# VHH binders against Protein KTI12 homolog (KTI12), part 22

Target 1, 302 residues: Protein KTI12 homolog (KTI12), of Arabidopsis thaliana (Mouse-ear cress) (q9lmh0)
Amino acid sequence: MALVVICGQPCSGKSIAAVTLAETLKESETKQSVRIIDEASFHLDRNQNYANMPAEKNLRGKLRSDVDRSVSTGEIVIVDSLNSIKGYRYELWCIARAAGIRYCVVYCDVDEAHCRQWNKERSDRGEDGYDDGIFEDLVRRFEKPERRNRWDSPLFELYPSREVIDKSSPVILEAVTYLTKTVDSKTQDVRILQPSIATQAARFSEANSLYELDRATQEIINAIVEQQSLGAAISRVTLGNELPPIEICRPIGLPELRRLRRTFVKLMGQSSLSGPPLPTDADSAKRRFVDYLNREFGGNNA
Short names: E, the ipSAE of ESMFold2; O, the ipSAE of OpenDDE; V2, 0.75 times the mean of E and O plus 0.25 times the DockQ between their complexes.

## First folded at step 7 (VHH)

Design s92 (framework vhh_gefurulimab)
Fold by ESMFold2-Fast, scan of step 7:
Structure s92 (fold): chain B 302 residues (1-302), chain A 122 residues (1-122)
Amino acid sequence: as target 1 above (302 residues)
Amino acid sequence: EVQLVESGGGLVKPGGSLRLSCAASGFTFSDYAAYWFRQAPGKEREFVSAISSGSYTTYADSVKGRFTISRDNAKNSLYLQMNSLRAEDTAVYYCAADSEYSLSWYDEYDYWGQGTLVTVSS
């Protein structure tokens, strides 16, 4: 049981990689059951999905929801999409961790020139291609997976522009070996002791908390920016009855607030491996972020 | 100092036109995606239009065909040409910039302007 994230530039051979991996897994000695989750499953046109920011956000939300529902079925789940945003790959990794299953990324590393050519060829054949404007914007925003990041590891790199991807491809076979092994202390640590009900509940809470952390911290940043817009003399931001105020000794710009938020979210993600558990609700997430900001702005324990 | 300064707001009659401008300073504007948002009284901030660093454009359904977003990197400026204005377009219009074409969390954009009021009324 595992979650596989296929990643790559638009028109980089991702679907061929996903299908090849799925077929090889089904033919393995363990006869794995495999499910592919992709954009086509939602009956939406490719260009419609990426036409505007709300549509793309909606697509990722639907794919994430399908993954979350599918990881408890006992199947190997392959999510075949751009998966281009590292924060989104982090969320998928958290779902796998909460479910206690293996996780890996399969990256189709193809240069932009080949991707443009293949996009044109797909359009010429009447297949689903990207409009030029959408394609160029997606290429520019692509965040390449990096093996150092735990949510991008293990990383299996394919080069469809340099080699034919098929069931005999060495990297495909390496991925199959990884996904079908019964013991892996580095990537399947949660499964070693066969988690108790209490341990499983804690893991599920962890995955849900990360999504709430992102949203809750955005609301805090928005409140600071809005209250500061009333004047440079604002020294205290009030956030309602249940949260401590944020003490500001100088005007804080949005870029600084965004850096602090990114650092906080990263620290909270790393703490989930050890130390206190992640907040389980929006109010707890807001409270921890407010405490963090007060420490950074000179407060001691808020 | 980094700033985005909107101008061009005012009172126009229904069916009229207005051109908003946003002047960027303190950063390399040409490397940034830029956005127009609006907020009517008692409502949440609403997406209007976006333009990538490569000049790819996106529009909210409510303004598509009536509004045109454009940029002039040599002048560090963003524009919104508003045609066929309706009473429902009455709002404070905000300029924003982000180092990437962001798809989530509009509040996370790197820079925001102070806003310019557009009133569509007889």
Scores: ipSAE 0.000, ipTM 0.126, lowest interface PAE 14.8, mean pLDDT 76

Design s93 (from d9 with S100R E101G H111Y; framework vhh_8fcz_2)
Fold by ESMFold2-Fast, scan of step 7:
Structure s93 (fold): chain B 302 residues (1-302), chain A 122 residues (1-122)
Amino acid sequence: as target 1 above (302 residues)
Amino acid sequence: QVQLVESGGGLVQPGGSLRLSCAASGFTFSDYAMYWVRQPPGKGLEWVSGISSSGSYTTYADSVEGRFTIIRDNDKKMVYLQMTSLKTEDTAVYYCAKDRGYSDSWYDFDYEGQGTQVTVSS
């Protein structure tokens, strides 16, 4: 069992990729069971789904709920939507990690000009195309997946404007191999904490809090780097009236700050159920990270 | 290159205590968080405890909180797990794990070696 996230610009061939992957998996040596979760299941006009932020958030919430329910079925679950916002892909990745299943992203990399042409052709045929204004807004807000991010990895890149995507496509076959391989290794990606009833009930809340931790800590790192570049912040980084300052006794390089951030997020994500709850908002996450940094910089390093 | 050598396991009675040790080499020890994970017979891996690079932050699984203490000594490149009030459910092979450092994943860590067997029985 696994979770596959299809990602790409509007009208970039995502549904063809999803169907091709699903059919190839079903025909594989393992005869894998596959379920596709897509926008069509909600019976709303495409333009209504993306007309405004509340409608868009509602759509993402519905898709996420379907994913959470489906990851316990023993099937490979494919989420076929824009999945254009990195924070949302991060939430889906958290669901996969909590469920102890394999995860990957399939990205349909098509330039904006081809996407615009295919959208126009779809509209001209009387099919479900995007209104021009909605299309341009979605293109502008698209956050391209990057394999350096764990929630975008492994990343399988398809190029529908350069080649036909079918069951013999090398990238489709690589994804199938990844998704169907049985691995008998202690270091494999299915290592997870055994969920209690309380932990299972709080999965969505935990995923959202972990995303908030990740985002907020990155903002703190950016502030430290910016102030150090000004030369004035070597001994103290000030983050505003709500947060305590960060005391720095030496210049801190970006690689070290990134390691500290990753460690903090991991330790917070593994917190005991008996411990303090995860932060529910950006300000709380920032305060905890600032406290962590001050303890690490001035802490006991025996 | 990276090596983690666990020791200190053994047979102990319920309610007893054990101290596990992990000797690390092949990396800058003080730059990485360290973890203890365990594998009970016939079950998957489960996370037990974690400690930040400086030692100032620690976390514990619900099942061991209040009974286990994770400690590190950066000068000696050692991680310890002090176990008290041991239960039969604590029977497992215990592995010392190093944070990968390049990942934002909560469960991306490396563990190596044979681990150390802890058996809690009369």
Scores: ipSAE 0.031, ipTM 0.542, lowest interface PAE 6.9, mean pLDDT 76

Design s94 (from d9 with D108G F109M H111V; framework vhh_8fcz_2)
Fold by ESMFold2-Fast, scan of step 7:
Structure s94 (fold): chain B 302 residues (1-302), chain A 122 residues (1-122)
Amino acid sequence: as target 1 above (302 residues)
Amino acid sequence: QVQLVESGGGLVQPGGSLRLSCAASGFTFSDYAMYWVRQPPGKGLEWVSGISSSGSYTTYADSVEGRFTIIRDNDKKMVYLQMTSLKTEDTAVYYCAKDSEYSDSWYGMDVEGQGTQVTVSS
């Protein structure tokens, strides 16, 4: 089992690389089972996926969730998307390491000029291409993988603008060798245990709990924004009878509230198998978020 | 450029203590949660601890709860990991990480430093 992350600029030949790698693995001596997770699986238009930050985050969330579910199946999982943000590649690496499986990045290194040309050619043919504004924004935000980073290693670099990528490509064969190699019986390796039943159950419960955290925290944010809009100098936001009020010493803008919400969800998620358990219902999630906000707005909690 | 520089690792005997430091630069430190993660030799990455932007909210892995304390000093742009009652199982490279504004994941992180080695051995 392994997780392969395909990475590259928009229109850099990633899907060809993913398909070529998958077919080469299937034809290998070990006859590996391979699953490709890609954007097409969610039946959304390419430009809709990248139209705004919420849509882009939703896409990454869906891809990550599918990866997390798939790494226990015994197949080699290939994630075919931009995978352009190093924090996101780090998350995928964490999933692979937690699952005790091999991990690698396949990077389609194509310069911006060729990517723009291929995007234009794709659009001219009536195929799925990126709108110019979306394309340029994605190019600007792309974070190139670097071999020195743990979550970008091992790194297999392909150059689709300089050579044809096919089953005989040296880099493809090198990646296949890495993914199918067996440990030398004389080389002592660290024992990797498969995820326990408790870990698998926690992932299922965790997914539902994270959904409840996301919904409940958004409702609290909406309540704060609404109450602040009713008065210029509000010192306290009152919620339902089961929730303590939120004490504020200044107007809190929506961008700051969104950042606090994101951070809270992430901190709570880290405790799914340790520390405080994740809430399973909306009321518990709201109470924890309100406590979090009061601590953050109250200074140093003394 | 965002940078995180870890220090404070070293060789220590079981039951000993170490304080790890992480110096942050290139971003508004007080706006982001900070994390400590570790990678033991030949094993996967393990989340260790997290601290909210104000420092008022902290989380810990079960394996370190009660032994480790995460602290931050927003004026100095530092995050620390105070480690006590160290065990051989705590041997790992320790990394400081900044919360990611582009990640949807509960453990998503924007930047990681180069790490600092902690070896617990007699």
Scores: ipSAE 0.089, ipTM 0.606, lowest interface PAE 6.3, mean pLDDT 77

## First folded at step 8 (VHH)

Design t1 (from s90 with A33G; framework vhh_gefurulimab; at its last look DockQ between E and O 0.68; V2 from the best seeds 0.00; counts 0 for: grease 25.5 > 24.2)
Fold by ESMFold2, look of step 8:
Structure t1 (fold): chain B 302 residues (1-302), chain A 121 residues (1-121)
Amino acid sequence: as target 1 above (302 residues)
Amino acid sequence: EVQLVESGGGLVKPGGSLRLSCAASGFTFSDYGAYWFRQAPGKEREFVSAISSGSYTTYADSVKGRFTISRDNAKNSLYLQMNSLRAEDTAVYYCAKDSEYSDSWYDFDYWGQGTLVTVSS
């Protein structure tokens, strides 16, 4: 069982790579079915899906939900989408890790000029090409996978503009070998497919750290709203003997509090990809958020 | 309508300094966090630094102690003071704005066009 993330610029040959990999896997003597999760599976217009941020979020949410349901079924799951945002690839990697299955990225590395040419050729054939504005925006926002990142490894790089991608492609064969190998005691390969209890606990803890932050910060927001509703003269919100108080110079409405929370979660998420892991316990997360709020309310230095 | 315009890039020698600016327009700058990212040729775009709508700052480990992010809400401007520059700091630097339409920590509404920083002898 495994999760394969296909990654590449718009019109880089991702679907050909996905189909080729799936067909090659089916020719092996695996007992696992192979499932491709793609954007067409949701019967959605390509340009509508990428027209704006809400549409993209909705598409990624649907794909992620299908992946989450599929990784426990014994299938090899191939996600055929742009998968261009490294934070999103990180979340897919977390799903695979929590399920104790193999994970890899197959990257279709094609230069922008060829991708643009192929997009125009699709449009000229009356096929579902990207509108020019959407295409250029997607190219600009692409975050190339890097094998040094845990969530991009193992990385299998294909070059569809320089070679024919078929069942004999060496990189396809390498990916199939990785995806179908079994653990045995003689090879001393790790037990990627059947994690121990201790390994499962560690994987679950690491995978949930961002959601612990999300939950902890919401609890603080709720407490602030509750205490403000008790009296308009409150300039200091107390949260308990485990947390410092929050000093408030003016009443803070729920819309502003939610915006401050969104910014904090975003700051912490970006920092966590380049440094120490996020806090794994609610008290540490709450303390960090309280510190942040006090700096926002009392420290407007630029 | 929303625009983010970076400036201040250029060529510097290792150990030198640069100050990058990002001029924001078309939205209430003071309501949002602001971010610096960079992308070297052939590498993934990476986080550099962020500042909240107020004064809370974060930095990538690779730039801590050398780079300082700041903002001037009266001038709708974001800054990055870059000191002790190294060859590996060579990249196009982009500013970005918090998403208004997504609470996902990795979504950003708008990006600037970038300013090139080259660090070489």
Scores: ipSAE 0.495, ipTM 0.825, lowest interface PAE 1.7, mean pLDDT 81
Fold by OpenDDE, look of step 8:
Structure t1 (fold): chain B 302 residues (1-302), chain A 121 residues (1-121)
Amino acid sequence: as target 1 above (302 residues)
Amino acid sequence: EVQLVESGGGLVKPGGSLRLSCAASGFTFSDYGAYWFRQAPGKEREFVSAISSGSYTTYADSVKGRFTISRDNAKNSLYLQMNSLRAEDTAVYYCAKDSEYSDSWYDFDYWGQGTLVTVSS
């Protein structure tokens, strides 16, 4: 069982890499069952999916959901998409970690000029090319994977502009070896992502931490809305579970609450990549959010 | 038109200090979370610091205790005070606005063009 994340610029040969890897894995001695998850599987048009942020978000959500469902099947799952956003790769890594499966990233390293040329060639052939504006935007937003990042490791780098990617490619073979290697107590080079023991007991695994954070914060928002509905002069929202109260000096509308929640989740997410970890339980998440809200509401009075 | 413009970058010696600014236009910056990112040569962009509308702050471990994020609502600006600078802090620094169009924790609506900080002896 493993999750393979394909990563690369638009038109960098990711699909060829994915298919090549899948075929090589299937032909390996272990005859691995492999599933490729890609945009095509959802019958989505590239330009439509990346036309705007909501569309792209929707696409990422679909892919992620499918990955989440697939990682428990015992198959090697290959995600063939741009996977260009570091945070998104982190989410996929979290899924793999939660599932206790092997994880790796395959990066198709191609310069922008070649990608642009290949995109044009696709378009000229009547194939699914990116519109120029979309292409340039995607190129600009691309976050190259780095070996130092746990969600980018181990990293297998292909160079489709320099070499033919096929079953005999050394990097493909190396990836296959990594993915099919039998793990024993002496195996040190294979990283099996294990949920932390601490997280097994907690509803909050790192993989689910963002989801749980969303849930926890939503509950708080709901509580605020509910209590505000009971009277116009509410100065304090009392929460259960020994949480501190939320001090409200003015009625707060739902749009503002949603904004605050969104910002909080983003702050927590971004910081978790290089700073404090996400809360590991619902109460902690709620407490942090309450603290955040109190600061937000208090700051507006200053 | 929404715009973020970074400034304050330059050459500084190790141990030195620098203050970056991000001026926002076209929107009220204080209504949103604000972020500093940096990208070193040949490396990916990384989170540096963030501040909420209510001055809740967070920092990357690598800059904690050395960098301070702040904002001036009257000037519609974001700041990053960088102290005890190290060679590893060399990067292009970017400011970013929180997204109102996406609930994703890794999406941002607007970015600045960046300002270069070089820490060298």
Scores: ipSAE 0.738, ipTM 0.939, lowest interface PAE 0.6, mean pLDDT 89
ESMFold2 (binder alone), look of step 8: mean pLDDT 80; pTM 0.806

Design t2 (from s86 with A33G; framework vhh_6fv0_2; at its last look DockQ between E and O 0.60; V2 from the best seeds 0.00; counts 0 for: pae E 3.7 > 2)
Fold by OpenDDE, look of step 8:
Structure t2 (fold): chain B 302 residues (1-302), chain A 122 residues (1-122)
Amino acid sequence: as target 1 above (302 residues)
Amino acid sequence: QVQLQESGGGLVQPGGSLRLSCAASGFTFSDYGMYWVRQAPEKGLEWVSTISSSGSYTTYKDSVKGRFTVSRDNAKNTLYLQMNSLKPEDAAQYYCAKDSEYSDSWYDFDHRGQGTQVTVSS
């Protein structure tokens, strides 16, 4: 079982990628059952669905609901949509995590110029193209997937403008391998998402909070890294927005910061089950994380 | 090589107490959060408690809150679980586990010990 999130700009070849991947999976040795969830299945007009934020939100809700129902069926589920919003990909990741299934993102990386051209060509053919205004808006709001993000990983990148996407595509084959590989105790490259307590208890209600928490803590880490790069003798990291400083008695490496962040997020999630709720705003999250860091750094020096 | 060795398990009556220990080696113990997990017969592995690297933060399963206390001595590379007011439902194999370097999963551990058996019977 797995969830595959297709991601890309409007008219970036996502549907071709989705279909190609699905067919390749079906033909694989494991003969995987695959389901594609896309906008077309809902008979929704693209221009209507992306005409405004409420419409788009409604669309995302429909897709998400379908994904949530489908991930428990034992099939590989492919979400063929823009999935352009980082937060939305995070939500999908949470669904996969809650279901305890495999997860990956397939990104169709195409430049804006090609996408625009392809959109025009679709329109010229009488196919469902995006209106110019909607297209431009979508392009502008697109959030590129990043490998460093857990909800964007593992990331398989396709280049439809440069290469033909077919069953022989190396990236498609890599994705298929990842999705069909048997996991044993030695397998380190395949991530089976385990349900988190928080994800199980509060489907979606806390997803935003977790997202904000993740973002907030990452910003703090970035700030620490940046300030440390300015000089070896930094004993204090000053943060803006009336946040307390972070006291450091030694240089802190990125791996350590990442461990601290990971543990913190886990602790916060666990505590929210029976304790105080997760921070709802970025500043609160940052403050709590800063406090955590100061305590952790101070505790290790005692 | 990472090694975790649990001890302190045994047979106790309901309402009794046990203190579990976990000796860690093969990694910088003070750099990682640690977990206690348990597995009862015919049940899956369940999370019991988490402690941060410095010990400043702790979390517990709801059913053990107020009864169990996790602690650590980083100088001794040892993790502890004080279990008070033990109940029959607490009977399980108890494991200490090292927080993962790469996994964000709350139930994903890089390493787990062999465990120590806790039995609660009148």
Scores: ipSAE 0.710, ipTM 0.925, lowest interface PAE 0.6, mean pLDDT 87
Fold by ESMFold2, look of step 8:
Structure t2 (fold): chain B 302 residues (1-302), chain A 122 residues (1-122)
Amino acid sequence: as target 1 above (302 residues)
Amino acid sequence: QVQLQESGGGLVQPGGSLRLSCAASGFTFSDYGMYWVRQAPEKGLEWVSTISSSGSYTTYKDSVKGRFTVSRDNAKNTLYLQMNSLKPEDAAQYYCAKDSEYSDSWYDFDHRGQGTQVTVSS
């Protein structure tokens, strides 16, 4: 069971990649059951779906809802859509993690000129192409996936303008290998537990807040590391923006900061299931994390 | 080698109390958050509680909130779970678990103990 997010510019070969991956998975040693979730299943023209921000948001909501229903079916789910907004990819990543399944991004990396040409060719053939204004807006707003972001990793990069995408493509085979790996079933002492299921609307709102929390806490970690790099005399990290200072009684290494951040994010997510909601803005998230760090540092010295 | 050893389980009547302990060795206990999880017969693992590295922050599954208290003593490398007002639905094998180094999943852990049985008579 897995969630695969196909990502790329409009007309970059995403549907070919999705079908190729699905067929290769179905033919693999493990005979995988695969479902593709695409925009065509919702019976709206591409130009209608992307005509304005409300229509686009409605489409993403329908796709997300279908993904959320599908991750519990025992199938590998492939989302074949633009998936161009990094915050939306983060939401899909959160769905996969909540379901305790594997996640990856397959990125069709095609230059804008080829995408533009292929869009024109679709329109000339009477196929479902994008109007020029819509196409250029989608190209402008595209947020490229990046390996450094966990919600964009593992990242499998395809180059449809440079090579034929088929079942023998090395990247397709690499993705299949990742998606069909068996977890060691004899040692179930380490297990991913799924959270209690919440309503769809509450869960989606919580996932957006968790994305803001992850971003805000990373900014704090980066600031601490940077200020410690400037001198050994740093005993207090001042963050500005009316945030409380962080009192450091000893040098703090990056591995320890990462562990503290991970535990904090987990605690906040867990507490939101039965208590106050997650912070919805970066400043509130930063303030809570700074308070957490000061208590953790003070608790170790008491 | 990471070692986690639970103790303190037993048989209690509904409304009774138990205190579970988990002795930890083979890792720097104070560097990690810790969990209590449980498993009833024919059910999967269920998260019960989480505690931060220093013990300054705790969370609980809604059904045990107000009845269970997690704590730790980093000087003794020991995790505790005080369970009050026990109900038949709390009967399970209870495990302590070490937070995962490699995953940001909300309920991920990389080691657990052998568990201690909590039985609630009806």
Scores: ipSAE 0.259, ipTM 0.723, lowest interface PAE 3.7, mean pLDDT 77
ESMFold2 (binder alone), look of step 8: mean pLDDT 83; pTM 0.844

